# VH-VL binders against Stress-response A/B barrel domain-containing protein DABB1 (DABB1), part 6

Target 1, 210 residues: Stress-response A/B barrel domain-containing protein DABB1 (DABB1), of Arabidopsis thaliana (Mouse-ear cress) (q9syd8)
Amino acid sequence: MSSIVEHVVLFKLNDDDVDSGKINSMVNGINELVNLDQVLHLYCGSIHRLITTTASDFTHVLHSRYRSKEDLNAYAIHPDHVRVVKESESIREDIMAVDWIAEQAPEALAPPLGSIGKITLLKLKENVMEEAKLEIMEVMKEKFEGIDQITVGENFSPGRSKDFSIGSISYFRDLGEIEAVDDQMKLQNDKIRDYVDDTIVVEFNVPSSS

## First folded at step 21 (VH-VL; from p3 with light chain S95T)

Design y4
Fold by OpenDDE, fold request of step 24:
Structure y4 (fold): chain C 210 residues (1-210), chain A 124 residues (1-124), chain B 107 residues (1-107)
Amino acid sequence: as target 1 above (210 residues)
Amino acid sequence: QITLKESGPTLVKPKQTLTLTCTFSGFSLSTSGVGVGWIRQPPGKALEWLAVIYWDDDKLYSPSLKSRLTITKDTSKNQVVLTMTNMDPVDTATYYCAHRTYYYESGTYLFDYWGQGTLVTVSS
Amino acid sequence: EIVLTQSPGTLSLSPGERATLSCRASQSVSSSYLAWYQQKPGQAPRLLIYGASSRATGIPDRFSGSGSGTDFTLTISRLEPEDFAVYYCQQYSRTFTFGGGTKVEIK
């Protein structure tokens, strides 16, 4: 199993000033990007739960996977992608992205239908040593019962990440499974707490069907 | 490599229509992810965005000036034209056209290359 | 409309000194949508910083951008003679608006 690139985008769409039709059209347009040759997986949808100490607010999440940074770059400049970006500018209030390499690709490139995606982004304190970063990521990689997939990595797109430097994405079978590991996750967070300045946790539902 | 040049009248009378042309090289408006915008700057004052046009003929205008502005493109000639109606002395400014394109590192489009601008004076 | 207020209006400094320019937004602006431009007399603006903190191509390391929310800063660590110019912040969250500019002049 080879490495893959994880691409996570959080963005805030102005729901108050924009009709739902436009938002839906945008989201659908983004999801159509899954058909690009360089895209292994792509899903965009509403955030179900956002937990963060930061002042940032986000309404939507995008997760996509690529074989390589080269494919991500090709995706970035692809006509369909740049079109969607342009069209969404009028309704976006905020955006951030975190990209990392998962050294071990999950068994399934696409998450299970009906699963719950959980994204964890960490903003580390100043002057965290590289060794500590590795330790943090190792801690975060722990695969609890109920986790179908999990990847962790260091962000390689600092210009977009709002100083968040570590990303993780996991997929659970259902919300119950997430709740079942809540205590374990708390303990996990405690292990790395001293290194963390801020955290963004996003949960979102993967549709059960197309 | 990318260059833009503004051309048009440098003197316009009040109530007349200003027509400016941006001629560019080094890129094409047939390329996805490319746009050209206009920004003006009154002497000694700040910059003001006017309009932008994209490869797919999508257009955006300054909300305050929208009723007076029209932006069009001729891809084959590498030109973008801006018209502004009912000119007034207050519209005296250096008018710039600028290249706009997507930057992944920003996650959005940027005006990254500018023409040198053309001073348009509105006077009787 | 998001209004950007830059301060100070004029900054008088000597070569070699540190320059700190502020840009305050009337409402929160995504860092991804904040840019800085440099404009020298008789010249067009030049993109310096985009995404609040990313240097444009060819921009020296002495230029840096920071900030989030409503407060953004452009820093010139050591002013060079060629750095004396007017600097504008710009946001493009919805529409495109510029700050009033900060003139960095020789003391």
Scores: ipSAE 0.890, ipTM 0.938, lowest interface PAE 0.5, mean pLDDT 95
Fold by OpenDDE, last read:
Structure y4 (fold): chain C 210 residues (1-210), chain A 124 residues (1-124), chain B 107 residues (1-107)
Amino acid sequence: as target 1 above (210 residues)
Amino acid sequence: QITLKESGPTLVKPKQTLTLTCTFSGFSLSTSGVGVGWIRQPPGKALEWLAVIYWDDDKLYSPSLKSRLTITKDTSKNQVVLTMTNMDPVDTATYYCAHRTYYYESGTYLFDYWGQGTLVTVSS
Amino acid sequence: EIVLTQSPGTLSLSPGERATLSCRASQSVSSSYLAWYQQKPGQAPRLLIYGASSRATGIPDRFSGSGSGTDFTLTISRLEPEDFAVYYCQQYSRTFTFGGGTKVEIK
C-alpha cells in the first residue's frame, strides 16, 4: 500500500478568559476541515488521558491524514485552515505538532467510529544514531492484539515538535483492548528506554457517530 | 509596498481615553489571512502587544488590558482604530500599528511590517 | 503568560565580531512560534527571524536563529556597523509576548 502522511497536533486550550463555547466552536471548526479535498481523515477532540514526563499539559488533540506532503501543505495554506489557526490564538496556551510518513497506509484511512486513539511521541536523547532510530521505530511498530491500526515514523517538522522526533498513532477497539496490552507495551518501552529523553502519550475517544 | 502610519493625540490627560488611528497601504484588510495589530513601547522599555484585528473582524486583546481596549476597522478607508480608556502616566509609550499575516512555512501569523510609531504622553 | 528572558541585557562588541544573543522561555515553545526583531534607535522594530531560524525578506545571511524548547539563540556572525541595535525575541504560542531585549552596542 502507498504511504500516507500523519499529522498530529496537541493543544492546550483554556477558556478562563474567553467567551463560553469558544473552545467548542474552535473544535467544530477544526473538524469541518475534514471536508477539504486534501484531507483523507481528520479528527479533533478532547484528550482522555495524557501521560508525560514533561511539564506540558495538553487538553485537545488533532489527528489527520494526507496522501502526501504536498497535500499537507495545500491544507496548511487553505483559507479555512488559516482561519482556524487565527481563531486558536485567543484560547491557545500551548501547541505542538508532529508529522511523519507512514510507509504503509492503514487498510482503513479513517479509524473506526467509537475507537480509541493512542498517540506516542518520543523525544530522543542527544546523539542517537540513525541505526538506533530505525530500531526504535521497528520496536514501536509492533502490532499487538487489539490494535486495529498502527503507524510509526520520524518527524519531518522539527520546527513544531518541541524536539520530539518520533511519532506513532494506534487505534484500538476500546479501552479494554488498550489495557490488555499494558504489559507488552511496558516491555516495549523498556527496550527503547535508553534512547528516550521524554515521552508524551495521548489517548482520545473517536466519536461513535459523525 | 506595505506602509502603516499611526495618528492621534500625542498628549492625553489622566483618566482620558486615547484614540489612535492606523492608516495603511499596500494591502487590504479584506484579504484572508491578514490582520493589523497594536504594540506599544514605553520609553527605554520592552515591547508590549495590545490588540489585533483580522479581515473577518475577529479581535484579540491583551488579557491584562482587555477591559480598557477596543479595536475596530474600516476596510474601505484602510484604517484601524484603537481606543484605550482610563489612561495613566504609566501608559506613556510609543504606540505602533503593524501588519499581521499568515506565514505558511511556520504555520502561524507574524507582525512583519510596522509603522514608525507615535509617542503618546499621559500627563496632567 | 509566557515570559521571555533575554540575555545578556547589554552586549558590547566591535565590528567584525560574533554576537550571540539568548532568549529563554518560561515554558517550551515550538520553534515555529519564535521570532526575533531588530530595533534601531528612533525606529520601529523590524522582523529579523521567524520560525526560530528563518530569515525574513531582505535580512542578510550573517543573521541566524537557532534553538528549540525553552532556549533560543540569535547569532550575528560578523557584526556590521548597522547591526548595533536592540534585539527582541517574541513568542506567538500564547498571545504575543516579547523579551526584555538585548542591546548590542559598540565597544
Scores: ipSAE 0.858, ipTM 0.930, lowest interface PAE 0.5, mean pLDDT 94

## First folded at step 22 (VH-VL; from y4 with heavy chain Y103W)

Design j1
Fold by ESMFold2, fold request of step 24:
Structure j1 (fold): chain C 210 residues (1-210), chain A 124 residues (1-124), chain B 107 residues (1-107)
Amino acid sequence: as target 1 above (210 residues)
Amino acid sequence: QITLKESGPTLVKPKQTLTLTCTFSGFSLSTSGVGVGWIRQPPGKALEWLAVIYWDDDKLYSPSLKSRLTITKDTSKNQVVLTMTNMDPVDTATYYCAHRTYWYESGTYLFDYWGQGTLVTVSS
Amino acid sequence: EIVLTQSPGTLSLSPGERATLSCRASQSVSSSYLAWYQQKPGQAPRLLIYGASSRATGIPDRFSGSGSGTDFTLTISRLEPEDFAVYYCQQYSRTFTFGGGTKVEIK
C-alpha cells in the first residue's frame, strides 16, 4: 500500500430545532462508517479553529482514507453512507470537499488518540502553471519537528471543491506542537503567498481514548 | 433508461382530493440512496416543490402545503402516490414526479430525471 | 423562506450570441446547493448545472455557471437553436426553492 486517497469534507451544520439531535445523529452516523470494509481511517467532529478570508463558517470536518479512488466511490454509494446523507439533509447549510492522492501513505493510517489535525486548502490564482503547482506542493510537504505526519496533493474532485485545488493534512501530538512550528509555517506560507488566491485552515481534535 | 410517468384525473372539482400516481422504471425504491419527489408548475408560473419520499420511507413536505399532502410508495409496483386535499382552482398546474438520487460529485441528493407531467385542472 | 429572483424575465437573442442569466437570492445560499434547469416547450425540465458551476452529465460545455452568496449566473457562450428555452435556478439546501425563470427566445 504505497499510496492512499485522502478525503476531506467541511460542513456548515445548523439545526433550527436544538432538541432534535440531528447534528449529533449525523456525526455519530458518519463516525460509525469507519467500520466499512472500504475505509482505512475516518473521523468526523467539530472544528476547533477555522481560519479563512472568504469561505463559509464551517462547523464540522470529516477526514477519511481509502486504498483507492474505487474504494472511495464504493464508500460514497454504500447504503449506510447514503442513509446518513439523506437523514442530515435538513441541517446542512454548506459543504465542500477536497480529495487527493498521497503518494506515500503515512506509517500510521489512524493518528494517535488525542492528536490535533490541521487541514490546509489552497485556491490558486488564475494561470498558475503546473511547475508552480509542483513547487507549492513540495514546499507544503516539508515536515517540521512536531509534525507526526503530513500528506499533500492536488485535488482530483473539482465538483465539490469550490475551486480549492491543493490540500494537505497534518497531525500533531498536541496543541503545543502546533505552536512550536508557527514560525516555520509562517515562512512556508510566505514562500507560496504569491501563487495563492485564498486559504482555508482547519484545526480539529482527535478524541483521546476513554 | 430511467423513466417516470404521472397518471390520475385531469379534472378535479373544488374541495375534492387529488390522487396522482407516479409509475417508474429503470430504478427501484428498494435501492438505498433513491427517492421520488413531486413538483408542480401552475400555468405561466414557477416550479414549486411539493414532497419527496425515500427508499427507507422517510418523507419531506413543502412547509406551506404539508397539511394537505400525503406521499406514499409501493416498492413492489414501482409506484409513488401523492394525495392533496381540499383542491382549489389555484392548484391548477402541471404535476411532475421526479427521480431523486445521491450524487457523489454534489455530496447530496439531486432531482435528475423527470416525468413528462400531467395537467390537473381544478374547475370552479 | 428563501426567494430566488431571476432576471431578465425574457432574453431575446440570436443564435451564436452569448446569453447571461441572473439568479439573486433573498439571503445567502451555498454555491454547493445551487442548480440550473432547462425546460424546452412541451418537455420536462432537464438538469444543467449543480453546485453552482458543475455541469450535469451530457451537458455541452457552452453552458457554465458561477456565483456565490446571493448572486448566481448561468452563461451560454454561443447560443444554439436548441438552447431557446426557459431556464430556472433552484436552491436545494434543506428545502427546495425555484426561481421564476428566464425565457431565452429567438430575436
Scores: ipSAE 0.577, ipTM 0.801, lowest interface PAE 1.9, mean pLDDT 89
Fold by ESMFold2, fold request of step 24:
Structure j1 (fold): chain C 210 residues (1-210), chain A 124 residues (1-124), chain B 107 residues (1-107)
Amino acid sequence: as target 1 above (210 residues)
Amino acid sequence: QITLKESGPTLVKPKQTLTLTCTFSGFSLSTSGVGVGWIRQPPGKALEWLAVIYWDDDKLYSPSLKSRLTITKDTSKNQVVLTMTNMDPVDTATYYCAHRTYWYESGTYLFDYWGQGTLVTVSS
Amino acid sequence: EIVLTQSPGTLSLSPGERATLSCRASQSVSSSYLAWYQQKPGQAPRLLIYGASSRATGIPDRFSGSGSGTDFTLTISRLEPEDFAVYYCQQYSRTFTFGGGTKVEIK
């Protein structure tokens, strides 16, 4: 397995009846989909920290991995998945998705328990050329101490991406490791800032016991 | 190919119950991710959603009308039935049934194929 | 509770002209849950656009959608004779609400 498909979904969930349990039912229903044959890795949970200038107040994140685009599509139409989508229609206020190919699959497809996930999504300025996109992705994939894994890629699913075209996901052993690289991340951001129109950064916890 | 057709009375008196049948082909209501809904359009006014029934018999109704609406299905006959009680002249409209399905590219369900509609006039 | 107001009510144009149709929501609506339908006289509505900007299967590329927040637009870049119809916007976040429609008349 030399490459994988990364699937990232951001949800804004809002339940008018706080006692209904619909948000928890959706999250639990999605997480049970990790057992489908098509899925190499899947986690859905609350966003710990959202950093954005103009994006919706997303509340939840899904990150999942597949062997191919065909397996991602098979997951999407799977009976268990479409039931979760139907059951949660009333609480989904906003959604976006970004998909990319990671040319080199991480050694471990599932991050260590207790890891902190960090997703960065970029909307590029008008007329940024392919050579600049490659440069941006080379900058973003630099692996600092404390990063257990990172993938970066260009989005191939424009329909739900809200014009965000580059995505990355990295996993850190814990929150302290993210904080330890703040200065390097600031310098990385400075290198690409002139190409970028908007950024979404999402941080989330992988539970220690899941 | 997916087709839907509405049938039922075209004239109903006030306070009577309207029963409409949607007969469809090209899909099955036993298929996960599939539903059939009802939408109406009063003359010169906006479309108004009424109800939907899904393959697993889950049902949703317009909140303002749900005390008057019942939706049921017969999967073996490829039919969905809507009943609406206590009809009033304001309920005069063209009634559509529509195929509802999950669309991967949207991440949710959409009404993609509609019947031709049937005009129901409520008049004494 | 969301009201969708479409403007203009009627748009009279010639084939080949550009049509711009507006849909304004009474409160913010996610672009991910906004659709456009076309309804020709005597026919069923047809889905054109979903997610504010994505074309449904089989819809020609002269149809495009855009917008966010409370303001959404359907554009027909070059009107064809078959584009004479009424166009409806719809939001489908949690509930289903339709606009009142814009009638496009070919001069």
Scores: ipSAE 0.588, ipTM 0.805, lowest interface PAE 1.9, mean pLDDT 89
Fold by OpenDDE, look of step 22:
Structure j1 (fold): chain C 210 residues (1-210), chain A 124 residues (1-124), chain B 107 residues (1-107)
Amino acid sequence: as target 1 above (210 residues)
Amino acid sequence: QITLKESGPTLVKPKQTLTLTCTFSGFSLSTSGVGVGWIRQPPGKALEWLAVIYWDDDKLYSPSLKSRLTITKDTSKNQVVLTMTNMDPVDTATYYCAHRTYWYESGTYLFDYWGQGTLVTVSS
Amino acid sequence: EIVLTQSPGTLSLSPGERATLSCRASQSVSSSYLAWYQQKPGQAPRLLIYGASSRATGIPDRFSGSGSGTDFTLTISRLEPEDFAVYYCQQYSRTFTFGGGTKVEIK
């Protein structure tokens, strides 16, 4: 199983003119980037649920996958990508990005249709030792029943991550499956609580049809 | 090496139209992700963004000055032109043009190279 | 429109001293979209910091940016003679607006 690069972006988009369709245009433009050769998977959509202590009220999420950091970089400077970034300038109020290497690629690079994506980002306290980081990630890698796929990694793009240093993404069959593991997740969080300064949890719906 | 240079009249009468030209080298406005903008600075005061034009002819204007501003490009000449109508003494300022491009590390576009600016005085 | 207020208007210091400059926004600004510029007399502004805390290429490590929400700070740990200039903060979240500037002058 080869490694892949996980790319997560959270957006705060605002459109004072509901009739302008600017947000929809932006989202559609981003989703069209899935057709780029460098992209293994890409989805952008509205956040269904956001749990955070100090972060902005993000409204949209992007998740994409790449074969390598080189492909991610190529994607970043691709004409289609830079155009979409430009087009979002008028409505983009906030943004953050977290990138990590998943040592083991999931069996399916694209998540199941109709599934629920869950992203967890951790801001660690100061002076957390490397050994502790490894332990944290190991704890987060636990695959509960109902999880279709999960990856965890350390962020390698600190300039855009707002000090969040660990990322995870998992996909569930439905919201019921997420609720079913709620107690287990709480226990997991308790194990790493002493190392964590802030947490962002994002849930979003994957469309049932492409 | 990227360079930009502003040119145009240094003296304009009230109610007249100002036309400034930015001539640049080291980059092309045919390149995706490239733009050129204008920023002004009254003597001893803060900077004020005016407009930006991109490679694909997309344009943005200052909301407060939009009705007075027009920005255009001539890619073949490596020039960007700014026109500002109904000039007033309050519009006396140093006018800068600047290169704008996408910075992956920033996640957005930035003005990274500036001209030296040209002082425009509006006086009767 | 987002208004940025810088303080103090003038900061008189000696070489080797620490400079702390404040930029306050009239409403919350994403740290991702806050920048600091240095401007010397007769020159165009030079980008120092972007994303509130990231140094632009070639900027010495004695310059640092911090802050979030409505309060941002530029710090010069040890002033060098060439650091005496006017400093501007800028937000580029909603259009582009600049602060009024802080002049760092020699005491």
Scores: ipSAE 0.761, ipTM 0.882, lowest interface PAE 0.7, mean pLDDT 93
Fold by OpenDDE, fold request of step 24:
Structure j1 (fold): chain C 210 residues (1-210), chain A 124 residues (1-124), chain B 107 residues (1-107)
Amino acid sequence: as target 1 above (210 residues)
Amino acid sequence: QITLKESGPTLVKPKQTLTLTCTFSGFSLSTSGVGVGWIRQPPGKALEWLAVIYWDDDKLYSPSLKSRLTITKDTSKNQVVLTMTNMDPVDTATYYCAHRTYWYESGTYLFDYWGQGTLVTVSS
Amino acid sequence: EIVLTQSPGTLSLSPGERATLSCRASQSVSSSYLAWYQQKPGQAPRLLIYGASSRATGIPDRFSGSGSGTDFTLTISRLEPEDFAVYYCQQYSRTFTFGGGTKVEIK
């Protein structure tokens, strides 16, 4: 399978001061972008779990997939996308994005319905060598039992990533599967700990129905 | 090449209404993701955002000046007009219009091109 | 509204020196929505930095931005003659507000 582009966006909506209806409308508007020809997959929803040492308090996550950087760019300037961006500015307090190329596309471009997505973003320490980065990504690419799909890559959008340079996204069948690999994940983290300055981990639920 | 140029009176009397026109080239306000805003700067002082209008006729105003401001566009003429009522000497400033557009690298909209500005003096 | 306070008001330095400019926000501002502008006399402001740390197109690498929360910094590693100007920070998270500016002048 050919490579794909992974696009991950974390953003904070002002839940305290904004009507839930408006938030839902916004989220729905974003999710409608899945219908664009350039988009292979797109889902936006609430973050279920956020683990971070940063002061950022993200509330929502967007994951989308594209065939190429060109398609991502076309998506970026698409009328529907720029409209949604504009409309969301009034309620958006924070945003970051990480983009990477997955050399091997997952078998299913859309994650399983009812699955759980897990995003890991790494901010590396200063002066981490390129070879070390490759090793880090190789470690992160390990597909444990229960993982439906996993991609890892280096961010190519540094202007949006708040210095996070490595991204990964995995989909699990259910929470039980995540728990089952918890120890393995810890070991994995231990292997790369010396290179990592900060980490953002996001878990979110994929709806059971499209 | 994107260019913007402000035009209008350079002298306004107190309590009168200021009407400024921004004429631009190199882009169209019929294009999605495009806007034009106004920012002013009193002599020797800081910048103050006034208003912005987008391709879809969506408008935003400075909260403090909203009651005095009206922004409109004429897409066919590549013009944006700003009106400000009840002018006061304190409103003496260089008024800039600026192009606003979505930057993927930013994840949001930015003012990226500015006019040279026009000095408006409010005086009796 | 979010108030941005810049310091110092004036910074007197010589060419080749390092300039450090501060911008403090009255409340937390996402780094994604913090910009720096340069303004020379008689000219419109020019965008230098967006997203707190990203250089705009054509901006030399001697300009760098950093910070988060309420504290942001613009650094000019080695001042060039053309760098003597007024610098403004701006937040574009909640409406648009600018700092009072820092004048970098030649010593």
Scores: ipSAE 0.891, ipTM 0.939, lowest interface PAE 0.5, mean pLDDT 95

Design j1
Fold by ESMFold2, fold request of step 24:
Structure j1 (fold): chain C 210 residues (1-210), chain A 124 residues (1-124), chain B 107 residues (1-107)
Amino acid sequence: as target 1 above (210 residues)
Amino acid sequence: QITLKESGPTLVKPKQTLTLTCTFSGFSLSTSGVGVGWIRQPPGKALEWLAVIYWDDDKLYSPSLKSRLTITKDTSKNQVVLTMTNMDPVDTATYYCAHRTYWYESGTYLFDYWGQGTLVTVSS
Amino acid sequence: EIVLTQSPGTLSLSPGERATLSCRASQSVSSSYLAWYQQKPGQAPRLLIYGASSRATGIPDRFSGSGSGTDFTLTISRLEPEDFAVYYCQQYSRTFTFGGGTKVEIK
């Protein structure tokens, strides 16, 4: 597959009635959308680690993949999707989304079971030009040992992005693999820091059981 | 072009039941991701949401008013009906119906088109 | 319960001037769920801004919104005669609550 669309959504979920089961119902309802024809991959789950200076305390993450923007749009208006959105209105305290095109699809569209997902979202300083954006994305694409897959791209859906304009997602076999590259990630951040106004980093667990 | 229009009595006595009809065109309540809601505005006061009904017949009501409200739809007539029991002078307000729809750009539902409203006065 | 307090209550300006309207929440509100409406007397509210800063369909670019946390602003860069109206902020995270409004009137 030559290119794919990455869709990342961060949720802050809060249920005033902790016994209502609404958070579980939303998460399960979203994960069932993986069986829609438009969806190549979809996972929703709790955030294991969130690093941010100015963003909301997001609690849950959705990552999904599509063949095209048209398939993402068809997913978004699909009857099953809009029903899940309607049924979960009462527990969504905050939301943001970043969408990008990965020019080359990973060999495995669904990450390995038990892997750790890491999402990095960047808000760039004003007047950062296209050449600098390409440089930033080339730096972020660097695949270190332990990274199973990585995609990077410029956001194409500004309405929900809270001005975050570059996104990446990578998968690691386990927490030890992600911790082992911490120094390399710090050096990567140093290379682009002068362009960046704000960063959100999200880590989450892909379930290990079927 | 989406349009909505409220109809019903403009004068109601205390303790009576108010029935308002929203007649709309330019959309269907059989379409997934679509609903119709009711919002009121007492004179000189803030807007207050009352109820919404969705294409799949799910209904939500304002918690403080839920015991007094009933919302129903007739998809074949392009109508939504709001019934509010035990009216009181404090319920004097302009009542609006509004189109509620999923907006892809926002990732959630919004009230985007409203009717012109109908003033309902509750007095003896 | 979130309370939205709008200020000023009334803003008296001339056509061509810049209007700045404030909406303050009693506790933090997601910018993703903050909207602004315009309402003229005897008319329905019209959606102007959603997600704190995104213009609704057909809204001129002289309207802009900003803010996060507890402080949100609607700006009209150059008032047109049709812009003299009452403006409401609304939060729609989990519940629907509206501010008390700011009336923008001709001086």
Scores: ipSAE 0.555, ipTM 0.793, lowest interface PAE 2.2, mean pLDDT 88
Fold by OpenDDE, fold request of step 24:
Structure j1 (fold): chain C 210 residues (1-210), chain A 124 residues (1-124), chain B 107 residues (1-107)
Amino acid sequence: as target 1 above (210 residues)
Amino acid sequence: QITLKESGPTLVKPKQTLTLTCTFSGFSLSTSGVGVGWIRQPPGKALEWLAVIYWDDDKLYSPSLKSRLTITKDTSKNQVVLTMTNMDPVDTATYYCAHRTYWYESGTYLFDYWGQGTLVTVSS
Amino acid sequence: EIVLTQSPGTLSLSPGERATLSCRASQSVSSSYLAWYQQKPGQAPRLLIYGASSRATGIPDRFSGSGSGTDFTLTISRLEPEDFAVYYCQQYSRTFTFGGGTKVEIK
């Protein structure tokens, strides 16, 4: 299968000072971007679980997919996208993004409804060799039972990633499956521990219906 | 090729209204993702953001100066106008207009091109 | 309002030396929304760094930014004659505020 571009954005919205209606409006506005021709998949919603040593408390996540970097770029400058970015500026306290190319596109470009998304971002220690990066990604690509789809890649948008250089996203078929692989994932993390400076793990629910 | 130039009075009396015009080229304020803002700098002091206007006529103002500021655009003339009422000697500053646009690598909008500024002195 | 405090006020150095400039925020600022500007006398500010650590187009690699939370740093690895100027940090997460500036002057 052809490669695909993964776009992950983490937001910290000002929940304390902003009306929930405004937040919902922004989220809905973002989700409307799924209708753009350049977008293969797009979902924005609340983070269910965030695990990180970083002080930032992200509240929302966006995951979108594109055929190519060119499509991502077209998306980036699209009137609807730049409008949403502008409108969300007043309520956005923090943001980061990680973009990577998945060598193999998943069979289903859109994750299953009702699935659980899990994003893992790795900040590597300094001077990690390219060979080691490849090894890390290979380790992370392991598809455990219960995983519907998984992609891993190296970030190509360093200006937005807060030094996180490896990204992965997996979707689990159901809520139970994500817990079932917990031990395996721990072992996986142990394999790459020596290379990792920091980790962000995000879990979010894909709605059962649009 | 983006250029901005500030124009207007260089001397204003206290309590008068300052009207500054930013004339720009190399871009259009009809283009999505484009804005023009004003920033001032008192002599020997730090910069202070005043206002910004976007292609869709959305406007933002400095909270502390909002009541005194009005920003408008004339897209056909490639101009943005800033008015500031009730000028005071403390408002003496170099006033800059600047181009603002979305940068993907930033994830948000940035002021990337600035005019050379115009010094406005408020004095009786 | 987020207040940015820059230090030192003045930094006297010679060409070839390393310059380290500090910007401290009164409250936490996302690194995604921290910028550095260079301003020479009689000129408008020039964007150097955005997102705390990303160099703007055309900015030499001797300029680097780092930091997070409330503490940010601009580093000039080896000062060139043209680098003697005033440097401002700016946050653009909540409105737009600037630091008081650090003047890098020739010793």
Scores: ipSAE 0.889, ipTM 0.938, lowest interface PAE 0.5, mean pLDDT 95

